# VHH binders against Flagellar brake protein YcgR (ycgR): the designs that were tried, part 52

Target 1, 263 residues: Flagellar brake protein YcgR (ycgR), of Thauera aminoaromatica (c4kar8)
Amino acid sequence: MAELSTPSPASPAPLDGGRGDELEKFTLRGARQILQLLQDLITHRGLITAHTGGGHSFMTAVLKVDEERGRVVLDPSPDPQANRRALAAPRLTCVTQLDGIRIQFPLVGLGEGQDKGRPALFAPLPAEMLRLQRREFYRLQVPLAHELSCLLKAEDLARKPVEVSARVIDIGAGGVAVVVPTGAAEFVIGGTLPACRLALPDGEPIELDLEVRNLNRQTQRNGTEQLRVGLRFAALPRAADTRIQRYIFKTERALNAKARGGL

## First folded at step 7 (VHH)

Design E56 (from D29 with S57V; framework vhh_7pa5_2)
Fold by ESMFold2-Fast, scan of step 7:
Structure E56 (fold): chain B 263 residues (1-263), chain A 121 residues (1-121)
Amino acid sequence: as target 1 above (263 residues)
Amino acid sequence: QVQLVESGGGMVQPGGSLRLSCAASGFTFSSYAMSWVRRAPGKGPEWVSTISGYGGVTSYADSVKGRFTISRDNAKNTLYLQMNSLKPEDTALYYCARDLDYWESGTFDIWGQGTQVTVSS
């Protein structure tokens, strides 16, 4: 049987209702609210990535909501293999966004049929939907084992140049958060740190201009006081953007694989 | 306010070329990966190509690799798809889509009304 290759983009680390109690407060369970949100996805022509498990996914959309029968009707994949995997899966995890809000919901009991004479997939209405207000830039929590650091070119209290090696605690497309010992340097919100060097695990450090966006003092469990500094990439060259995105995606996939293996 | 408007579709003979454009407004265009997605008559949506926010990374479906080229002009808030060596199987409504998860993800939240491409038999 020939394979019809129409690869869909991967969707890294989708939010899951099985992820502890943190997501429970964002979970929608009212039937009227669920129906309204699904109708909004139809109105805004919301494209959905449907995950069938085992790293497989396909693109779909809600064609209609059948309130009388309590069902959603979905576009099938043009790839027959993707449709067979979906029908065989115990559940689909559907992920989409609407107005910067990440929306995730399960579909169980997927069937195949027709809508207006065209092939369609259908499932009972989801009992729950996750809504999470999304930040403009996704932030990856950096594993301690990676020893990610950023050499900051800053000033001390006397405005003399000082270099501070700061541990990177999170990283996204738009910036990093770092931790420095209190008193290591002076930071001013809105100030620019030129020619800082971000060290990723592989390759040469990336030279970046960083803007200070926020400051937060933290007392650690051992009693040590540290300063968290949020830093925005002021300008990001194409090559640097590519390397940072690659690191984020690889690390996220590895963390997801590790979490699933541990469970 | 947030809007994507496709153009450049039309009728073309097999082996011909077309260039699609997508004009974006209402958001910081360079902060988002952008994709082209197509829907052939009677079929579901098929991902075609993605480009990262600054254009450093591109990806293509196997069915179009070597024939289509995705590009963007961030100064003009415009996404392009250059389609060469067109085949009847490329006949579809082509949508411009905003991809918030970047390079290899597939989470789309906004797309346009589409532009029709018809490759004559």
Scores: ipSAE 0.000, ipTM 0.232, lowest interface PAE 12.3, mean pLDDT 77
Fold by OpenDDE, second read of step 8:
Structure E56 (fold): chain B 263 residues (1-263), chain A 121 residues (1-121)
Amino acid sequence: as target 1 above (263 residues)
Amino acid sequence: QVQLVESGGGMVQPGGSLRLSCAASGFTFSSYAMSWVRRAPGKGPEWVSTISGYGGVTSYADSVKGRFTISRDNAKNTLYLQMNSLKPEDTALYYCARDLDYWESGTFDIWGQGTQVTVSS
């Protein structure tokens, strides 16, 4: 009976290092703003994923904001082990969404107690809360060593069919981001690229339709321009979905293991 | 507007069955993993099940494994939870949630208002 070790939840990918400056625009540090946002979370009964580190997390909710004591009251996990991990963690990273906006905030100094006769977790009010408007799909950053590629069926400026081999830089359940040389093809946001081929390390390429969702020109350090293309899976067979999810899972696990010094 | 709306909850006897539905709107449904989460009275939220964007991968909490089945119809933008062999311990408010990270993070960014399931003799 192979104990399917519940994969340790990947530490929330560091918010893509957009320069510390860009994140600042989305960071609330005002006490009033923080309180209001927490109240909004309460009002909307928003579920929060609290990350405790080491790939562990639990679901919680803000139950109350105690302004007088400067603390937030959280719903404890039904899992005693999760609560123990939470209490032992030097910091919780809380992630949620409100009105389509991702909200992330740290909690430090977690304690346990009772609120109105019910078990509860307590923490000081967060010093900052990050509001990210971008629909951030979890994207696995693809290790360079995996050499994931996608053969794009596109058109050039003359509308002549061209095939472009693109490197996959990130992948998620809903799509991929790829990089192509500038001028390799003409991409139109909202356009469909039919019968493309995604190459995964575990077998034959996956044939799929892709929809162009975003385009971003990037200049490399060497001065070479590349085009980053965000692509959505427009049509994906079930078997392909399984393969993609498996790949993401395995890769994340491996990356986490490496990060923990186990490799 | 991004929205999830749960339905199908109710009262059932132990051993009975219910099917929950979650209607999604305001986003590309197939692009996201979806999950069910429940909150029992006096307890914190508990993850129940997750399904990948195209339904190829499913996972379940040990407490519901073999009894519950998660599914989705992407053409209808609807998530389902078939609950069989219900127990009093399954009594909870059930939420559907959009899952940003299917496998490990349990990161939910959108959830519905919930549908009440009560299992009582």
Scores: ipSAE 0.034, ipTM 0.467, lowest interface PAE 4.0, mean pLDDT 84

Design E57 (from D29 with S57H; framework vhh_7pa5_2)
Fold by OpenDDE, second read of step 8:
Structure E57 (fold): chain B 263 residues (1-263), chain A 121 residues (1-121)
Amino acid sequence: as target 1 above (263 residues)
Amino acid sequence: QVQLVESGGGMVQPGGSLRLSCAASGFTFSSYAMSWVRRAPGKGPEWVSTISGYGGHTSYADSVKGRFTISRDNAKNTLYLQMNSLKPEDTALYYCARDLDYWESGTFDIWGQGTQVTVSS
């Protein structure tokens, strides 16, 4: 009886945006802005993934904003165990999307009760909401056929310089996600990889500095482990930025055309 | 534009079967795990099933285990849910959802509009 280990939902990878100065631009802290965004979520009936920690999450939605009491009302899970976990969690991380924009916000102080005679979860209004606009944070999933790669200049466990050819799995204006074999190099979050080379289909590789933003260990079907590395462009020349944007736009258009039954 | 469109819902008798489809567009379908989530009237959303990007891994809620089968055709950018031995408690709006992260984060970022499944005698 092979215990099908329910894949523990990996803790939501921290938004690649280190709490650095850059995320501040996308963080809403104004009460009016927060209320409006929550109302928009209600209007659009957006489903929200609420992470409770420990690799657990449940689906919910914002049902109501109670401005008078300064609280948000959420749908409870049909799973009593999920609700218990949510109530026990010191913090919920809520993630959703509205109009192609990723929205993330914390809820602290979750409680249970009734709203109009129906079971509901209650939390104080979030103090902040992260809104990642598509223009800056949209990540194109790179078609396998494009075979984008990034030559990473990294260090091994012995701090010896190594070059690792990494497959690019997604690309945006701000960076790339790549996959490397486990053990190919040592990566440190916040560390800089200088003089890397991003290969695009349209010409010569782009030399650029990359900052490691996140690391996710993944096991492939064949049992091989690989490391997904989120990389931020530390500095891009204008010409490089233009090339990247052009690639993204062109590829997205092609994918959309294909999806519509086009060539 | 990134889009998910569900289809295949309908009305069936208890013990009947339905096959739901979800057509994906605007993104590399195989790069994402996909999930089915359902919402019954007056209830919160319930996770139903997840399948990895290449279909190597599948998971099911206990409530549907042994009755439902999730599958995908990456060449057609389509997600499926075969539902057998349907029960009245399976009545819900069924949503297709894309995982934000390829790696089973349980975080969904894109949803379809849903397809209605009604199981009634």
Scores: ipSAE 0.007, ipTM 0.241, lowest interface PAE 10.5, mean pLDDT 84
Fold by ESMFold2-Fast, scan of step 7:
Structure E57 (fold): chain B 263 residues (1-263), chain A 121 residues (1-121)
Amino acid sequence: as target 1 above (263 residues)
Amino acid sequence: QVQLVESGGGMVQPGGSLRLSCAASGFTFSSYAMSWVRRAPGKGPEWVSTISGYGGHTSYADSVKGRFTISRDNAKNTLYLQMNSLKPEDTALYYCARDLDYWESGTFDIWGQGTQVTVSS
């Protein structure tokens, strides 16, 4: 099961955020973009490794973003010495991952205090964040106009079989992400959903065995909740793989052509 | 309230064994992958092991393969880590964590306070 092994949450050493033009295209500097990415880290509850220099680091998480005061609230380390080192450091380099995308950002001016009566660390919002997508983690965001759906063979709250038509939000070589209304079905990470049907614009639905990889609860703008389910393709037939790749390439080319003014 | 509480840590000599437990509450335990993550003093976190929701799939860091075994009892909402042939380098604070993604560990949203394991002679 080496091919199914998970990567270390400690991540590799921080990338040089000042490294030339190569990383510039992956660097976010817009205040709205930075706030949204920090909120995504809160929503996905990502584990962050904060490097304090001198080979020292600690585990933390963004607990909240205080937009009014322009700062982030971080979970302190259970090790008091780690917190003292962090507070003495001129800069923290924070490294995390969100859906396979490497995220790195600096925090300067760390302080300590309380949030809702509990110990917390505070820092001003970062002026920049690096968001680096690797090829192996590439996911095409599915245009709403394509109306891609996947009929899932799942279980309800009572563990009885149920079929759910789910909207496909993104797609890659290894799987899809779908959204399901809260309560429509129950999903188990590592569970298999046999004989699901993926509908692409061209031709008949593709019958696939899917494995549940991840679960994320999302609150929509109107306050309703939905579940985002990441699904891995199990034993993908060659013909299905070809159709999926063709859809991804065609859609990417069309999006690029549209950005150039419609070639 | 979603909560994870670790126990079973302690002091042990090299070559010894310990069994860690993690009691989960406030969520459907069987729906999520669960992981053990450790942190040695002055070092960053190191992922140790992950188990899928039904327990059918497990994975381990290379440093612990063959020595540690992860398991779960979904009826009791409890995660376990059996640690055998312990080495001084296994000395760390051990956390259990709710893992939102079995295949890409590091997408943790809830973790416990940790339990200390010290391997020394």
Scores: ipSAE 0.026, ipTM 0.570, lowest interface PAE 7.4, mean pLDDT 80

Design E58 (from D29 with T58I; framework vhh_7pa5_2)
Fold by ESMFold2-Fast, scan of step 7:
Structure E58 (fold): chain B 263 residues (1-263), chain A 121 residues (1-121)
Amino acid sequence: as target 1 above (263 residues)
Amino acid sequence: QVQLVESGGGMVQPGGSLRLSCAASGFTFSSYAMSWVRRAPGKGPEWVSTISGYGGSISYADSVKGRFTISRDNAKNTLYLQMNSLKPEDTALYYCARDLDYWESGTFDIWGQGTQVTVSS
């Protein structure tokens, strides 16, 4: 089963899916802090990915903060269907980045209208904004020389077990992206691949459960099509988490040293 | 300091070609997926194309497939967009963006005013 690439490179999944207590220390609730952060997004022309639910998202930007009316003004999508989905959604999850810090906030009660004669979307100011450091959600592009692989325990179209050795192209604290030949296995967004094995350079393969988060058909430099699969760590043991973070830190440090021309 | 500087835009006739460049500095270029995003007059931003850190994975918006080619030169810290068979609807400001979580959350760094592409007779 192959799925066509979504027009947006963005994942529909929100950062904070059920981690409320852990994220509380990163959550801004002060009105002045929220206003200042929104103004910083305007000043830096920050592009925002707005997740409307059901795997849908669109790109937008904060055009203006209307403090008097307590609302934000957003750029509508050039796709009318995306705007209709947004207006029908009970909640938007907005995700952006500023100076290596990930910013996420909800918008509820989205409406449409005009701002100074131009179409615009309006929503009440968010009551909270999440502000997370880059390091927590950083994705390391895996060097080809590392030959990092993940043995996927998947199913074919007939629901028969199949094992696929997939090349890991990026890795973060929350998951990996792998590439597989088109048709190698059936992948369903939201499905779990149990007992997969992630091979890191140091030590034995890590056995873990992976949740399929996104699928993209992609073209290689040589014109060959492949499937890129985004996989979330569903239940990561502490020891595995430590090994993955160590690999990311060590590799990024080595790549930074190489980029500086270090001997 | 992370910086992305776009160049190569201009005026071109329908059916013509342009090559956009993005010069990156202040970070390990090969460690990041890079994207092109455009904003047409009076419209919101649209994603155009993404390329992974070592160029192994590439994706395009349906509107540009077969006409645009994204590429990168990691030795020169430069991202490119080769645009062929240009149409009036390709008229837009084109932005270079760095992806932190391309496959999970879609966060981007955008710099400057972009580079203007105008397709007209």
Scores: ipSAE 0.011, ipTM 0.356, lowest interface PAE 9.3, mean pLDDT 78

Design E59 (from D29 with T50D; framework vhh_7pa5_2)
Fold by ESMFold2-Fast, scan of step 7:
Structure E59 (fold): chain B 263 residues (1-263), chain A 121 residues (1-121)
Amino acid sequence: as target 1 above (263 residues)
Amino acid sequence: QVQLVESGGGMVQPGGSLRLSCAASGFTFSSYAMSWVRRAPGKGPEWVSDISGYGGSTSYADSVKGRFTISRDNAKNTLYLQMNSLKPEDTALYYCARDLDYWESGTFDIWGQGTQVTVSS
């Protein structure tokens, strides 16, 4: 086909690999909200990774917001090639974090110049910013000493019901990641595991319906194969949500205290 | 202050080996799962491997399983990827990434600048 021989203009990369519609509810479009968030990034010295496409990125920061000219001012890269790529890119995808909250926004129409006699990059204010809550997406790495487990109700290779006690490796407000021996049960992405039981250190096991979101196989150094299963909480009772959040909060604080010398 | 810096890339012949490193700073490294992600010219990003914050669990893409080994040294805030038996199709820019969500493969909140790996005869 002759049409396939003509190069197409570069299209802006979708946020999070085309998951824009699922993330719509986390998107800020109010001018005041956008300005406030950018100011918060300045105040908290938010380090920004700017993706220029083609697998390239550079580290930057918001130096100031020029409300009168409707522009954001960014710190240029010390690498001249990174700045050249950024200026040639149809858009930058900027990713940063504020208090564990993922912030992502596009910049289009990047230019270069000076701010108070120093080199700077300029772009129009973004029309939207993505703000994802840490507690929905953050995973607490479960300490091995806690020995957290989740009893999964699944099917074996012969499609017979089986109960598997899986080790919980990670936990968040939205779900858990568990590990099971390869062949212990069969899982289907999008499938629901009803009435599973999550054991936390304090209190009775929590009964939950879990949705299978991803599957990854791994071979350990001892030759044992295991399957890592990502599970989403399909419906979380308020009491269960409170207990899970309390566990995450207490464990994070204990780990942070230990990192600072066991306080 | 959060930063990831990759190193260790280069040119090798098929069957060769390389070890990639990622130096992390500005966050509690041990509290996050970490991934390696690669991008070949003209292709989208491909997840390669991940490791839990305590290092007790690792996962690999089928294309690299048995050839690549991910590891971390939390005392040095460093992530590693040992790449053995390299193939021409492993040619890509390799990124260190901090994992945001375990059930959404390829969802990351912080990426490094990348290190180039070229496998050619």
Scores: ipSAE 0.000, ipTM 0.145, lowest interface PAE 14.2, mean pLDDT 76
Fold by OpenDDE, second read of step 8:
Structure E59 (fold): chain B 263 residues (1-263), chain A 121 residues (1-121)
Amino acid sequence: as target 1 above (263 residues)
Amino acid sequence: QVQLVESGGGMVQPGGSLRLSCAASGFTFSSYAMSWVRRAPGKGPEWVSDISGYGGSTSYADSVKGRFTISRDNAKNTLYLQMNSLKPEDTALYYCARDLDYWESGTFDIWGQGTQVTVSS
């Protein structure tokens, strides 16, 4: 009787290490900055989703920052099982939003106790906190089966106009990341690619202007070099925005359903 | 600016009813699942209910099942929570939240400021 190892629900993909340089700009590591941000969360009574792994999470809030002890105080879950999972987890991934900015931070070394006679969870202060503006940074990893593509209107080394069909690897409200063969076109960070076409599964391609935001050369396992291009939507019609958001939502739901074994 | 604003809270007697509203702005409302979460005094946050982007699916915490009804009007960018047969235990600050992962129930990225519901005799 082969124990069908139920595939562990995909932990929210670690912000892909390849985004390291971009994420660095949005990562707070300074003690003062971290403390201030935590205080801001307290002040605004921001609710936090704490992910414990295995597809489990609970809602919490920062109640207090204890600078003297170097710890943060969190609300426990009303669910004892969630608290047990949290305490057993080697790491919590905390996600929240403040002023339209997504905040993500890890907590390790969670313990339980009492604060002023009330049950509380304790953790050392996070070593880092990520601040991401949602529109710009939330990216859905596009399933390979969807075969999203973007026709890029670019220039070659000779400044001759070229059209490059690029595979979309991630998509968000603010833009897309695509992969192109190395040498297919010349891209300049900050440059605009006009009249590009984003192909979504739900209908006709969306015509849009794209701004190059980042370039990353990647070597595939087979030794082939590819260029990852991060592109921002420079001018997105409202209707297009709706379509993109719908696609993201639908896809995320489907992926989650699959991960839960429902499909 | 992405924003959620809750309203409709107040004081009610046990057995009474309230209807909460959450006005959404700054994003395509219908593209997101939405949740209600509450925080009672001295307790951690508790998920109450969620609804899919187009309202085709709803779920409820056991504590509110049969008493609360979540709904949405996408044309008005508004989330609702009809609360009937209110109990003192329902006393809490109620938040609406945008759910990025409706299926996993727990990835909230936007919160309102909350509306206070007090059930007392």
Scores: ipSAE 0.007, ipTM 0.295, lowest interface PAE 9.1, mean pLDDT 83

Design E6 (from D29 with A33W; framework vhh_7pa5_2)
Fold by OpenDDE, second read of step 8:
Parts: structure tokens; sequence; C-alpha cells
Structure E6 (fold): chain B 263 residues (1-263), chain A 121 residues (1-121)
């Protein structure tokens, strides 16, 4: 009886860390704004996934905001082990959604206690809350059959210009994730790749600038290492944006139709 | 608009059965792992079950294992939870939830409004 090792929930892929500067426009730091957003979560009874690290998480909700004490009250997990992990964690990463907007915020200094005679978790109010509209961050998994590719203009270790044809694995309004062979080029997070070409099935490639946002080494089942590169669209022309959105929409529709047995 | 809508809740006697449904819209349903989560009165949320995008993988909380069955119909964009041998302790608001990651379960980004299940004699 092979114990199907429940795949450890991967740590939430760091939000494609746009340069701290780009995320600033989506980051709430004002006390009033934070309080309002927390109240909205309470009002809507929004469930929250709280990540404790090490691939562990538990479900919670904001029960109350205590403005006087500057703290938030959370539902504890029914799993005592999850609560122990939460209390031991230096930081909780809380993820939820409200009105189609992804909300992420850190909590530090978690403690346990009672609220009105019920077990509760307490934390100081978050210093910041990230609000990301789904439209900007939704990513379509690109079907393998589409063979979507992006020609990257990058540099090698010697800073010599190289062109790398990369397979696009996911695409959204804000960017693409691609896979390249390890060693094909040198990528620097925050670096710009100018005049790249994104090939869509519906026409001529789109020329665009790309910013490297994240790098992840992946080992394939066959033991081959690949580099996954998260790329943000830099200065995307409106016409290109429209084409990308159309592709995403069309592809989603097709996938849904196929799933319904229509193809 | 991305939306999840639960249905099928109700009142049943101990030992009874219910089938919950969750209608998904606004996203490619088959691309996501889906889960059921429940919240009992006065208790925190409890994970119940998860199913992979194409239904090849399922997992259950120990509290419901052998009694509940999660399934999905991707053609109908619908998630199901068959609940058998219901107990009073199963009384809760049941939510369907979408996993954030296409490949990994346990991180949720959207939930429905929930459907109430009450098990009482």
Amino acid sequence: as target 1 above (263 residues)
Amino acid sequence: QVQLVESGGGMVQPGGSLRLSCAASGFTFSSYWMSWVRRAPGKGPEWVSTISGYGGSTSYADSVKGRFTISRDNAKNTLYLQMNSLKPEDTALYYCARDLDYWESGTFDIWGQGTQVTVSS
C-alpha cells in the first residue's frame, strides 16, 4: 500500500515579485486603509489561507479588528498541530480574495488566547497589505499544443548578446513565464531584455521589452535541469495588450469547450 | 467574473446523506485543483477534501475519510461532495474553494458563499 505522500503544499510561489517599486502601487500601508480592508474581510466572511512556512498552511478568518489594542483576531485551526506551527512561525503569510482581488498580507507576532471565551489567535495589525487585481495577475497555462514561444534577447556569461528561443508555459496580462535550458543565457532579476519577440498563434510576433522578475531552477522527470524565468511586459503597446488578452480569452474558452466534451 | 456558488445543503438526520454542488464560472475550471472547506459554529475553518484538475488525485480529512467523496464534472464546471453517514459533528457551512496554484493543493484564493449542512435528530 504505497502511502501516496500528499504532495507538501508548495509554499505559495512568491508573487512574481515585481520590483518592490511596482508592487508599491498595490500595497496598502495606511492604517486607515488597512483597517478598512480588514473590516471588509470580516463583513464578507472571507476565508484566509495562512501559510506558516515549510509548505504548511491552515484555513482561518479574520474575526475581529481591535483598533484600540492594534491587533487582529483570527480563527484558530481545528488542528492543534497547525496552531502550533502557526505560533512557532516567525511570520504568517495570509492569502485571500475579495471581489476578485487577491489580497496578501503578513502577520508577525502571533499569539494565542481567548476572545469572548472562545479560542483565538492574535496578531498585531499588518504593516502592509497587498491588493492585486486578478486581471493583472491571472495566468493562463499555455497548452503544449500551441507551442507558444518567446525569443529572448539576452546575454551570456561573457555579456555577449544571445538569442534564446523559450517556450512559454503561462501567460497573463502582465507577463509570461518561460522555460529555457540551463546555461542558455544569464538572467538578472530586475534586468530588462529589450526587443524580444512573443509568438502568438494568431499572427506576427509581438515585439516587446521584458523585465526579469523571477528565476526558478526546475528539474524535469528525466533529470534535465531547466530554468523557469518569470518575465513582466515592459511598455507593452495597447495593440499588443489587446492581442494577448484575446489569445487568453480564446484559449480559455477552447479549453473549457474541450473539457465539456465538445472537441 | 470568477465565481463559486455552492448548493445542496440542508437538514438531515444522523446517518443520512447529502450531495453538495459547487458551480464554477469565470475561469478554466479543469486547470485548478478544487477543495471543500467547512466551518462549524464557533469553530475555525476545517479542510474537508481536495481533488486535482482532472480528478486523478483526491484527498480527505481523517474526520470524513470513508464517508465523503469528492468528484468533479469539468464539462459542467461543477465540483461535488457526496456526504454519507452524516454525523452531528458534520454540521457546518460548507465552502468550495479554488486552489491558487495549478499544480499544488492547499493554497486557496477564491471561495463561494457556502451552503449550510445541518445534521440533527
Scores: ipSAE 0.008, ipTM 0.261, lowest interface PAE 9.7, mean pLDDT 84
Fold by ESMFold2-Fast, scan of step 7:
Structure E6 (fold): chain B 263 residues (1-263), chain A 121 residues (1-121)
Amino acid sequence: as target 1 above (263 residues)
Amino acid sequence: QVQLVESGGGMVQPGGSLRLSCAASGFTFSSYWMSWVRRAPGKGPEWVSTISGYGGSTSYADSVKGRFTISRDNAKNTLYLQMNSLKPEDTALYYCARDLDYWESGTFDIWGQGTQVTVSS
């Protein structure tokens, strides 16, 4: 049977017969769920971009949730014009992210006042909040010039520990695809490689556990065989996830700017 | 003003195909990741697909993998969704969305008006 030919992360396609809950799974409408998500944003000190319409937005954060009065307290902008636009807007669209999940919700009926002697913005609790998980499956083709590598801790054919420096060709929120010389180590689909080290252009290498998702053997023009290995992040700390997402974003932006002639 | 206008929806039999388009104006289209999101009446939005600014990276919901293809034409400021092997459960309003770039000051997310797709035997 042939090895899998697709770089990870790849999910199996679901069978037909759509579930009714699939259409609702990205929207929270329960009061308890909305309160918990808002509290999570407070706990993680998540920055929120509040869009006031007409191409204008400002940065804010949820300072607290007043469950008794059914409202949220927001940090006002240091720019008085941004606050004036927000108060004049019939609706704010608030966008943020938490653990790689995009969160979006409306606020209607914004007012201003003071909280504990400091200026604050107030709004009723949103009736719904949207959670989009699409970042989970994004993959960036890594530029050769970046020389991105992952040090794999694996075993050779004699079951002796071996370290293999693999070139990263593809990276996303859920994993990486790497290339190794054929015979450098033994890989088994479903196997775990503990304490591997992913090197990004800035900062210390990220230590992480990787699961082997697919294998594909390739013959190079010089006759040398190379193995493509798709690897899933088994668990990823928030700081590591943020660094990976930042690298993906900055690289995508730079490639896009180059395609436009350096702008 | 920033505008996103979807088109190409309609009625089709199960197993049929449709191509959706989204015409963008008022911003530098090539600088933004773009997405398709769908919604049935009375239901929440379901993310369908995303494409990077230069088109080098794409991703799809499990429910549409292998059947739908997202693409873009930056010279025409247009986003596309080619939908093949359509199923009744694909029936929804399809929206074009501009991704929020959290790392860019002043960027924002925009939902278009939507285009209706109805798959019926």
Scores: ipSAE 0.000, ipTM 0.151, lowest interface PAE 13.6, mean pLDDT 75

